# Designs tried in a protein design chat: VH-VL binders against UPF0111 protein PH0637. Part 1

No score or structure here was measured in a lab: all are predicted.

Target 1, 226 residues: UPF0111 protein PH0637, of Pyrococcus horikoshii (o58371)
Amino acid sequence: MIKMQVWKKLFAKSPFKPLIRHAEVVVQTVETLEKALDSWARGDYENMKEYAKKVDDLEDIADKIKSELRDSITSKLLMPVQRTDILEYLHMQDKIADAAEDTAKWLLIKRNLDSIPNDIKDIILKMGKESIKAAKLVYEAIKQLDNVLESGFAEKEIKKEYKIIKQIEEVESKIDGLDSKLMEIVFTSELDWKDGLYILNIARTLSNISDKAKDTAERIRVLMNK
Unless a header shows other numbers, all headers, positions and changes below count from the first letter of the chain; antibody chains aren't numbered by Kabat.
ipSAE, averaged over its two directions, is called F for ESMFold2-Fast, E for ESMFold2 and O for OpenDDE. V2 adds 0.75 times the mean of E and O to 0.25 times the DockQ between the complexes of E and O.
Where letters were taken out, [cut] stands.
The coordinates of atoms that the task and the answers printed are left out; those that the model quotes come from them. Centres of patches stay.

## First folded at step 1 (VH-VL)

Design a01 (framework fv_amivantamab_arm2; at its last look DockQ between E and O 0.01; V2 from the best seeds 0.00; counts 0 for: pae E 17.3 > 2, placed apart)
Fold by ESMFold2, look of step 2:
Structure a01 (fold): chain C 226 residues (1-226), chain A 121 residues (1-121), chain B 107 residues (1-107)
Amino acid sequence: as target 1 above (226 residues)
Amino acid sequence: QVQLVQSGAEVKKPGASVKVSCETSGYTFTSYGISWVRQAPGHGLEWMGWISAYNGNTNYAQKLQGRVTMTTDTSTSTAYMELRSLRSDDTAVYYCARDLRWGSDYYFDYWGQGTLVTVSS
Amino acid sequence: DIQMTQSPSSVSASVGDRVTITCRASQGISSWLAWFQHKPGKAPKLLIYAASSLQSGVPSRFSGSGSGTDFTLTISSLQPEDFATYYCQQANSFPLTFGQGTRLEIK
């Protein structure tokens, strides 16, 4: 009803403005995950649980916005870009929030962390910080794509876009390096096998945040070329 | 100083093809779409189709589907409309027109001067 | 396809007169309607977009109103240069469609 009219008005101004609104919630989701990770690392299960619940709530909001946007892109909306390109970007961007929720769910599984060395917790926190940086760069990238379109693909604005995309790729590469380091530590330590699986799954969900950020950047690169 | 300059008048036989050019200047070509509109003698305006200079997507009037092809060349900021299998009722003045905005803002703010295409045996 | 029907098909009027032209869409088009002026030998000229927004460089004697299916173009005080054919055009959905035109003639 009212949400349909709001989204159609935004699409009328730019095909990317609704995607920016979705990205704002994705950033809130990953910022809340950072608070959950901080609480987790210091053994504060009560606060970690509260932030993990908020991550789940924010992911639900992002999913609802995605559904509303998908419903607003009808055959009657005249756009200079393909509907499928918008929907594919939206899907990729929404997966960032999904990965953040997955991380939050894994944090909840183990209540006491006394058996997990601090150097492992520190690597997980660093991966979390980098994954949040990746999501914030995706937000900056979609805002800059709107600027590129509004400028008529001015070369100056395209150059700014590719700089942001490069930064996303650098952050994803950094997280992959941290994940590899963590795998080596887990496989060469005498960590209990349940704790090893727990840690590696947390790391995998954090890596998935940056992987989806990189996938989103590739979609922007395709849009630049056409 | 937005300007759309079309190619010159053409005379064609039934069954032939025609390709009309629309060279644009004074704005960023890839930010806007181009529609083609025609007017037969004694008739009103008829929309033929639209092409996005942003990504090359097209939408054609159903009665012309299969006979019309619209393209762009971003290196020359030029749009093209080709109409195949010409009939005598395709005799018209053909216009290119720039939309006002992308999305649902297809209000044609600048028009080419028109190209007369005459189809006669 | 959305059919656009203009009324009247022709209007005879004098300089200084107030003239209204109506346009009806066969389906709802919200406010996605434009008005054009077309003189012989020239390209059409955009007057009004989004039903009521005046295009840059168009005299303020032109105004548009309406929403949904019923729209009007009003010229508050005709000038000699206003004698032309006027078209409405819906911008809601492909295919984009024009009304059949209204000829405004000097009386």
Scores: ipSAE 0.000, ipTM 0.418, lowest interface PAE 17.3, mean pLDDT 85
Fold by OpenDDE, look of step 2:
Structure a01 (fold): chain C 226 residues (1-226), chain A 121 residues (1-121), chain B 107 residues (1-107)
Amino acid sequence: as target 1 above (226 residues)
Amino acid sequence: QVQLVQSGAEVKKPGASVKVSCETSGYTFTSYGISWVRQAPGHGLEWMGWISAYNGNTNYAQKLQGRVTMTTDTSTSTAYMELRSLRSDDTAVYYCARDLRWGSDYYFDYWGQGTLVTVSS
Amino acid sequence: DIQMTQSPSSVSASVGDRVTITCRASQGISSWLAWFQHKPGKAPKLLIYAASSLQSGVPSRFSGSGSGTDFTLTISSLQPEDFATYYCQQANSFPLTFGQGTRLEIK
């Protein structure tokens, strides 16, 4: 079976089911990043490298799926949502995986972390956990969106969806705060410019995971209102 | 494992000074800060101040400004808190805690067992 | 200074009960709030940081929520070891301040 035919069949059932498939891979990507971060924090560079490689591989898979989905969505498909809206959602969702990949790339740059205070590492881990949480919530959101559709837009299901969206926004707000605090710590510390740049870029890419998650949630709002 | 072990109980007269120690282990001492928190009998927790074990920077509660001095000894991974001009209302259990934030005091993830300081005439 | 007010000051509950404690800040503190458990003669224990993040090693029955000025600590199913005094603490700005505490006692 041509993969494109499979996606078309899924789209015939629901415009969101293929997006859920893509989201599954995105979640796997960020979960793998979490493992990389844990290894990173422990100074286990070798395991960190392996996990980082896996993050890269999973991101590639996500990109392939995205491309296949784009090609499968044609004007001939009778969907309850607009093609452009689906594609915009897919794009934002995919950027979550991209951000995870970017984080993994930065983790690989520095092998020795002895010059980085442990409390800074801990903050990075906390930021990672929150950012990854946001990505996982996006997965829950798109699944719930499918439920909303299947229920015929039942009020109860819609309320659940908005609850998830709110959670994503809250997590994003939290991570932004952590990022700001980390920046303050870095600039008030005696870290050299290289270490500072290294830490800030890890934080930036981690924060971007939650930013893209929030953007994705916004696209879900758009899909619900049309 | 992270541990903070404080010095023993103290009994002091009003006007005297007390110095409590907090010996740390299980982590890189200079990579964290130390905060001090006290609890008077029948009262809640009160933040006293913070010190960076890395650069020695401090931030004290305004209420204690001029009476409190926090220091660290990197060679022994020990933090010290000295409180001068003791009053009866300084009677409390004093805690040291590891601060999660470098250069600022935000979260305390590990705590010492506490040191009772009694001030009485 | 930011004032932290907890409610209630004390609560009696039974094992298995759902317990909620609230904390209100006099100013907006975003999500920079921590919850501590304190038992007599023991060191305080960090439960929640950043309003809703569970500290490592803390049971999942503990959860935190809220942002801005209103926060909540929830114990979904009270266990015997959970009877203690709980404190909220704002981590937004100096001086750091605690709530007055909530004593959770056995009914």
Scores: ipSAE 0.000, ipTM 0.520, lowest interface PAE 11.5, mean pLDDT 89
Fold by ESMFold2-Fast, scan of step 1:
Structure a01 (fold): chain C 226 residues (1-226), chain A 121 residues (1-121), chain B 107 residues (1-107)
Amino acid sequence: as target 1 above (226 residues)
Amino acid sequence: QVQLVQSGAEVKKPGASVKVSCETSGYTFTSYGISWVRQAPGHGLEWMGWISAYNGNTNYAQKLQGRVTMTTDTSTSTAYMELRSLRSDDTAVYYCARDLRWGSDYYFDYWGQGTLVTVSS
Amino acid sequence: DIQMTQSPSSVSASVGDRVTITCRASQGISSWLAWFQHKPGKAPKLLIYAASSLQSGVPSRFSGSGSGTDFTLTISSLQPEDFATYYCQQANSFPLTFGQGTRLEIK
């Protein structure tokens, strides 16, 4: 508690406000990926390509914000939380945008989108919708963490944070269920092997969005405990 | 208000080609695909192929591969189906149908009136 | 190719009867199945899409059910205008395939 009061005098602003800005760009990246997935499902390669390029651009912006944030955090200032824990949080949050970029890159590999069955496209679109929810919940979680620290770790604010973390875990679980269903369809269908490989990699990178969101939530647990 | 209007009946000799048109109105042409389906006398419905009005991608039934060509003209919102090397067993009523392969709302929801193609000596 | 098999191939029924037509896919197609009514001299008419969704303007006596490989079309109280041939069609993957048809005849 005493160290937190001293820390407030050393910083002109909350250390979490730049992390919140980074989270906003991460949300935009995942939302743009969903636009690419919508075009992909319609067989609209050109619009899919345009949105995939925008995903790439947004991930570049997120990465630049990450680099700027990393440079602004100093080991010599008194902090209410460990510097290494903050950096690990930032790394995990940025990996959400990386996963979205990886998914967009996989979408671009194939031009004839009509060979992909609609039941497969439907599940992938559902995974995309849940991925947006995961990214938005991460954004809410980092905002709530700022409230936790400003309140001096008040029980009410900590409880709100754990509710958000639980919701992130529930979304990841739902995406895992969708991924399992997709694997079953791919392995029991007469899908061409190249299309199978294509779909499996899209699903893997898409699932990684929620996996990294869950990892980010785990870093928040760490930040609340030392 | 959605309407698909096909060209008129055709009588062809074996070995000839036929090109059926399907002029659409009342919707955004490039947002949907067009499937072609035929029915020979005494037989069921047979899917011939599909074309995307958005990007021109086609998918043809394997049995017709090499004999059928589907095209679109976006300036006139019209789809075309050309069948070559006609045989007597190609005698059928040919239909065009609006098809959005992706999505749960449209599965051949609007059809043309049909074009009778008769192949005989 | 996904093979669509309908049963029965034909059925005779009276006005007011409950009629059930079955369609089986050779592999899983989720809910990507439609039902069509076809009368001689007319274009086919969409009745049901996404296995169970009733098309606008189609009487509520028509209903669809099923998922995966087994699907059913039910007409709860047959009317004179319902005597026709009925087709199922999978929309899951190319090539699109129809069942062989079920002819619904009076008596």
Scores: ipSAE 0.006, ipTM 0.543, lowest interface PAE 9.3, mean pLDDT 86
ESMFold2 (binder alone), look of step 2: mean pLDDT 92; pTM 0.933

Design a02 (framework fv_amivantamab_arm2)
Fold by ESMFold2-Fast, scan of step 1:
Structure a02 (fold): chain C 226 residues (1-226), chain A 121 residues (1-121), chain B 107 residues (1-107)
Amino acid sequence: as target 1 above (226 residues)
Amino acid sequence: QVQLVQSGAEVKKPGASVKVSCETSGYTFTSYGISWVRQAPGHGLEWMGWISAYNGNTNYAQKLQGRVTMTTDTSTSTAYMELRSLRSDDTAVYYCARGFYDSPLWAFDIWGQGTLVTVSS
Amino acid sequence: DIQMTQSPSSVSASVGDRVTITCRASQGISSWLAWFQHKPGKAPKLLIYAASSLQSGVPSRFSGSGSGTDFTLTISSLQPEDFATYYCQQANSFPLTFGQGTRLEIK
């Protein structure tokens, strides 16, 4: 990564700043999903629908930013780091927003939640809040990668980066634990099978948010070792 | 579960070489690095070196440079440490340890059980 | 090389005691210090990393503090299984170096 540091000094542009902008929109998408989940849990279908529409709009914005960055990187940008590694990072980061959109889509399928127990709703809300933490940690991780580059790969900055990556893994592990508890409740309760499928698909798409956040963190490790 | 399982005890004569293995399971081998640490009887822990399973990069303690070689075999998820020109003061328990992610500069979270290497004439 | 010095070299304590072990680096290592517990016949076990972060599965009675050159490991209420040798280890730069160890023995 010495060549990348030299390139940045000569041209004064970080290859990671556009990825930071995309990450900001991804965070906003997941935060908006959490508002949809809060409305959902209260049985407020109309407000939930409005937030779900906004999640869709934000994912569209993230996708447009991704497409613009992809075209810029592949057609015009000469980088000392592998273009394919940056593109794979961008693809995985964008999948976080896709997972949030998928979750919102599942929320819209059912209007009346009277048959869904409050303990199930509580776990879903906890998974949503942890998903926001995962998205925000990805945002912090890509910003810290910029600091690693600017410092010339100083050990202190590299260690801050690994700490953030570890925190992302811990959040994913916590969400996995919540998902396991939810499965236990769904399969041991008197819950109707259709409600079970509904809840399990919401949980699966929520878990995908942190899974994609972890995958994104793994791509940062690849970028640091090129 | 994550495990590091080392090869069995060795008895060697001075001037011989020893190759200790560290077979890993329960995680993606190529995502982490492996450090080697030894402890001589009555002494503390001594770091010997590190290898990345991702790209094969190594860093060895200066005192062992030229006598130690660390390698990995991705097909078996196994790390190896070979120490040559053995002396009696190389008698120690040798440990492999997984670094956080791909860096030993963070911490070692999982350790092998240890391999006793005895060097005597 | 960065030299790590632990104090005391040995300490005798009783179950329920608060035990404090210190570690000093010969030069600044920021917060890049780990603490390990080592029992005879067993592999070392990670307790604390980055000076103050508790490793998953380690009891909350263990805590670490410090920055720069001076670091402390504290056991707030000693249990029978805590009698062991404790090592600090700097992770700031190569080569990685360990302290000489502090033996914690039954009083």
Scores: ipSAE 0.000, ipTM 0.414, lowest interface PAE 18.1, mean pLDDT 85

Design a03 (framework fv_amivantamab_arm2; at its last look DockQ between E and O 0.03; V2 from the best seeds 0.00; counts 0 for: pae E 11.1 > 2, placed apart)
Fold by ESMFold2, look of step 2:
Structure a03 (fold): chain C 226 residues (1-226), chain A 120 residues (1-120), chain B 107 residues (1-107)
Amino acid sequence: as target 1 above (226 residues)
Amino acid sequence: QVQLVQSGAEVKKPGASVKVSCETSGYTFTSYGISWVRQAPGHGLEWMGWISAYNGNTNYAQKLQGRVTMTTDTSTSTAYMELRSLRSDDTAVYYCAREGYSYGLPFDYWGQGTLVTVSS
Amino acid sequence: DIQMTQSPSSVSASVGDRVTITCRASQGISSWLAWFQHKPGKAPKLLIYAASSLQSGVPSRFSGSGSGTDFTLTISSLQPEDFATYYCQQANSFPLTFGQGTRLEIK
């Protein structure tokens, strides 16, 4: 407790709180995408379209937070981390929301899904669920990095951070496995080439969510080593 | 079909406390925060504070710091606002409103309002 | 705290008029501004968020513009149901703050 008060006297405020704010919107973006995916799998194009619009709105809000933060970071602040490291983290975290918007755009392309087998839809829904888990873990990871800083880089808090990073890697591995299974099913199915392209692009954009979550976790290692 | 339903009107004496409830339905409670906003008779809207339904983090208006407590109960999808040491100028309609995890998302759904009257 | 100043305090207008309400922030808030409509005995209603994004279900006669410190709500052709008090609200930082309101009344 006493060591934490010495740290607070040395630093004016945590540089990670704006990143936490951004991460909250990223989580809502991915949660809204899951609603779009649920509607999509049921063949409910009109509700899927409304959720896809909300995804677009949330991504735009995330982008505005990113722009505001980029503009407000100055060389005049006393910061325990480098400005460029913060901006690189922000870039990676924002890519999670971008990938969610990309998925939503692909869902809109096909209005009738009768030609798409249910087992393909089920795998895509599982990928969506894991994508939400990945985004929530990124949010927990940036919050824990704030705790690491406040503790003066206490070993116990660093160990908690590495546990969250490990969980992000496990979720990314699960999504990679689902993506590989989906590729096998698509290539052994009698889908026409347009449906195959459609499904694989949806899967690619969902896989990008977890890939960017993993990249964001690696940037946390850089931020933590200050 | 997002809905926020608040508890009924209250009449209190100066120095008492009031606790207003906001029961939510039609959405994932932990995906959004809740802000509380009040309006005194003849006055504009005043933001009181915010609570994350995800983790319970709060941010309170400075003038109310020390007098207000906001909580949630995820098992009932309900937010609460308690205002202590009531004064006559706390007479107002109190609203809950849904907001995203970070401030900067809009108050897209509001409760119906709860009139709290403070008089001796 | 970020002060939000609305202008005018009151507007008298007729059905069909174009009405413009302005809102000025005491410091830059980027595009983090919302507009609300409020009628007595009812909850406030979100019209515009992020300065210019129209909320779902809100008529297209409502529009918002601006960035930084200066923002505008426009009603292109006033309807009888639009007589209400309008508030701007900054969503840039805590504490979230509202303008004093603009009362729109029937001429």
Scores: ipSAE 0.006, ipTM 0.463, lowest interface PAE 11.1, mean pLDDT 84
Fold by OpenDDE, look of step 2:
Order: sequence, then structure tokens, then C-alpha cells
Structure a03 (fold): chain C 226 residues (1-226), chain A 120 residues (1-120), chain B 107 residues (1-107)
Amino acid sequence: as target 1 above (226 residues)
Amino acid sequence: QVQLVQSGAEVKKPGASVKVSCETSGYTFTSYGISWVRQAPGHGLEWMGWISAYNGNTNYAQKLQGRVTMTTDTSTSTAYMELRSLRSDDTAVYYCAREGYSYGLPFDYWGQGTLVTVSS
Amino acid sequence: DIQMTQSPSSVSASVGDRVTITCRASQGISSWLAWFQHKPGKAPKLLIYAASSLQSGVPSRFSGSGSGTDFTLTISSLQPEDFATYYCQQANSFPLTFGQGTRLEIK
């Protein structure tokens, strides 16, 4: 009940402020995943496991916040933005955390990484860094969207928002390139099918972080046009 | 334990070539890469290039393109660095280092170094 | 190419002193930064990797911080064996590049 009141108060100020709060948790989730990936690459399974657990916990928190926000929005009758648009944004933003959780789950599958060449691990790390960067840019984008609203849709603020969106798209494109490279390496390597499956699924879930970030950015475009 | 043991000191004339070896032990050779780093007298560390012991992929410093060749022998777990068309400014201590990543992090183990002197 | 600039180029300090060395990258390198210690006649030694991760066997008095373009190596309490030259290195992209080095001398 207390949280519901808090959300309502925030929504009264801006439809985006609660979304920013949710985005903060999403960023924490992906930052924690970054730590997990770092440990993973070093072969430190115990620390990796601990960070992976934290990613899971943070994702749960994000889900709870999402649920609370949905309930709060339902109770709001007077909003400058359509409820459906906000919910769709929130859904996509939350999927970023989900993708991070999926990545963490895959990291836990294989304890011994001796059979995985360092070249492959390196590409995974790069994909991780870029994917996480995309997620963080989403956080910046939603904050900037709030600025756009507060400024009364000032042209200079809108331009800043589109710059951030463009950056997200560029990062996503870079991830696609890395993914293609990784695929080539995996299929031309001597990796067995298990290791190949393991690596490709890590890559897939990491790539999905940036994909969902891009989707979220698209929802921001929609919100700006309303 | 992990060890990298390099070949002995070399004295060469300008225009000659030198090939330094780096024999590794204590770890799975093909699971890591090898970077080569040199230090000329009175100067800092200079990265020369990297090679993957897994697939043989290489990346050389642009300054050395065309003059440097890095190779590996998986049967002996040994890395080699050949530098051609030697000149006086190639005089340096040359190091091999193990890499856990393709981009050079970390250089957690190093060879003892090989002094290469180029003089007329 | 990414240029790495260290400061200072040299520093004189006494045993027990707190020493700070900085490294600046010409462009963002995320956390892809390592610190090395180099003593005459010996191979360089890895101290810190990934900007802040302490290498196994390295004393806890060494620490690294920073991300993006600005990084710092700190020795909390200088010991006699710490007098050496220190280098930062970026591993964000090829070509890998080192800072020019910081010589730490006894005062």
C-alpha cells in the first residue's frame, strides 16, 4: 500500500518518473550481469554464481515494481500519456532485465570452461559490454524523455532524445556484427556441440538485451509522438 | 605452475632477421593467446602483436606490419616471433606474455625476456 | 589508435607513503585497462586488470579504479619492494597500447 501511494505521487508529477525508477533497477541488473561475465571469463565460478544469483534477485525486484506500476496506472484517470503506451514501454524495459537473467542462467550451466577458447570468450565479453551499454542508454533515454516533457517539448531536448535513441541503434548494430563473427568462429572451430550450444545461447541472450533496448527506444519514439 | 621460457640473447646485423621462441608449460597452450612486447633502452613498453594459439589468428602493430611474423607450434606449446629487416632501433628486450583474452587482458604470465642487439 | 597518458612521469616517495598514479585514454575504453609493475632486469608483472581487479598474489595495498577514460592506480602504503616503473595498458581494441610509464623512486 505504501509503495502504491508512492507510485501515484510520482505519476502525478510525471508519467515517466516511475518508469525511471524501474529503469534504475534494470540498470542494476545489467551491471551485476557485467560482474558475472567478468568472473565467468576469469573462470571464477563461485563469484560468477554469486553475481548470477544477484541478477536473478534484481530481476525479481524489477518484476515486482512493474506489477506495482501497472496497478498504479490502472487507478490513474488523468494522464497526459495513454495508459497502453506506458505499459508497453514498461513491458519492453522490463524485458531487458529478463534477458540479463537469461544470460546469467546460461552462465551457470557450465562450470569448467577450459574447452572454450579465449578468442570466443573475448567476443562474448565484448558482446556483454555492448549489450549492457545499450541497456544503460535506455536509462538515459527515459530520463531525457522526462526532460522533454518538463521542457514543454523543447526542440533542443527532443534532439537530445533522438541522439540517445540513435546511439542505442548503433550499439545494437555493433552487437549484430559481433554475433556474426562469433557464429563463424564457433562453426569453424573444433568445439563440440555442447560447447557450441553453450556459447551460442550466451550470445543469443546477450544480444537479446540490446534487442530489447532497441525495442524500448522505439517505444520512446511512440511516446514522443503522442 | 605456468611458465614461459624464452630463447637466449641475440646479436644481429642490420638487415638480418631474428626469431625468438617462447616455450610454455603448466597450462593448456591452445586455450590462450600470446602477445609480444618489447622495450628499447630508455623507452617504455611497446606492444608488437598477438597470436591465438587456438586458431592462429594474428594482429600486428602497424609499425611492424610486413616485418613481423608470429607463429605457434601446438605440438611443443611454443610461440615464435620473427622480426625481419632489423635496424638499430629494434635493439630491445623482447617479451612474450600469455593472454586470457584476444584483446590482451590479462598478461598474467611473462617470459624472462630476450635481448636482441642490432649493431653494425 | 588509443593513446594512453600517464601522470606523473616520475614520482619520489618514502616508505609508508600513499602514492597515486593516473592514466588517461584518448577515448573510452570501458574497463579494459591493466596496470603493470616493471623492475630492471625482470619481466613486467601484472598488478591490476579490468581496471580494478587485483591479480592473484598481488598485495592488497595496490588498488585500481576508474572507467571510460580516467583511471587510477593507488598504493596505500608504499613498501621498499614497490619502487619500480608502472605502466597502464588499454585492451579495449587493437592495437594494444601502453602508457609512457611512471617511475617511482625512493625519496
Scores: ipSAE 0.007, ipTM 0.509, lowest interface PAE 9.9, mean pLDDT 90
Fold by ESMFold2-Fast, scan of step 1:
Structure a03 (fold): chain C 226 residues (1-226), chain A 120 residues (1-120), chain B 107 residues (1-107)
Amino acid sequence: as target 1 above (226 residues)
Amino acid sequence: QVQLVQSGAEVKKPGASVKVSCETSGYTFTSYGISWVRQAPGHGLEWMGWISAYNGNTNYAQKLQGRVTMTTDTSTSTAYMELRSLRSDDTAVYYCAREGYSYGLPFDYWGQGTLVTVSS
Amino acid sequence: DIQMTQSPSSVSASVGDRVTITCRASQGISSWLAWFQHKPGKAPKLLIYAASSLQSGVPSRFSGSGSGTDFTLTISSLQPEDFATYYCQQANSFPLTFGQGTRLEIK
């Protein structure tokens, strides 16, 4: 392990700046998915399709940034933290964008949006808004991790980081609650089976966004164990 | 340091075409979209359209459909906007703007503007 | 198209004043609203995005609020450099549309 004093002498730049840049694109991916969901809920297939395609484009961009970061990390001989921990963090963060892409793919599978009841659409929209909060909190968490390292693991910065991690857990819990309510509505409604599968898969992939955000937060805990 | 630098002022006759360039630097060109916005004297801001630097997909304001073309050149990190069949009411300052990290998201960096004057 | 309407069209204020500008969308746009500052001879400058998120480098005296159809930009303690025209812009759907602008003038 590289001691903090030695690391500070060797590195002029934060090792987390590229991860922060990747997190920014992940946030944009989830925000763009929310625009697709807003159009979807209004029955506006054409705008939904446009934003769903943009989600795909953004996920591709995030994946390219990930590949560039992986190559850069591999070419460096010295790292301030274990290389494998950085790579695992990047992998988890990128899975958030993957989940958003999966959701967009499910949205596109159905052309006639009028058959989906408004109460189902409302819960899906709420799950989408909470997913944005999860992605933004991951972005705040990686920025705060940068502050933790730059401060030499100051107690104040560590406490702020744990507060953000707790907020990510709270958002995931709230989305789980919304998913449970959605399941109750789906099973008590007069939805046909294809619409049921459609909605259940949208809910599953939306829930996966916050699940991966929580996984990413666990990797931050590992990175803080220095 | 993100910069968008536009081509210089143009004076055109009605019926002519104008092509404005927007050279970008300080970021990965293909990771963002570019929107074009204009402001006529005494009027507010008017969105004209956007282009994806990633795949070249465009979306134009309906009133300009058929008269406007937006393109990109990835090798020079430059976006272009061509407006054809110019009218006197096309006299405006034309801006290019970067769309955050996604197409249609907020315009976080802008070019300095290009004055296009259409007069006989 | 989504129509954006700002109020007031102009406002006169003094340095140190609290100024509020409102923006209404003709249909729901969730939180997909941005606020821009525009000064003569300069390009517009992004102040607020996603209705309430402060752009990096923008002074904390600027804040945004609202969702759905009603939005507000607030300047808590007006400074000399804040005299400008302010525009709201919806990013909910294409075509993107701006409000007509609010001109903030020295009293």
Scores: ipSAE 0.006, ipTM 0.485, lowest interface PAE 10.0, mean pLDDT 85
ESMFold2 (binder alone), look of step 2: mean pLDDT 92; pTM 0.934

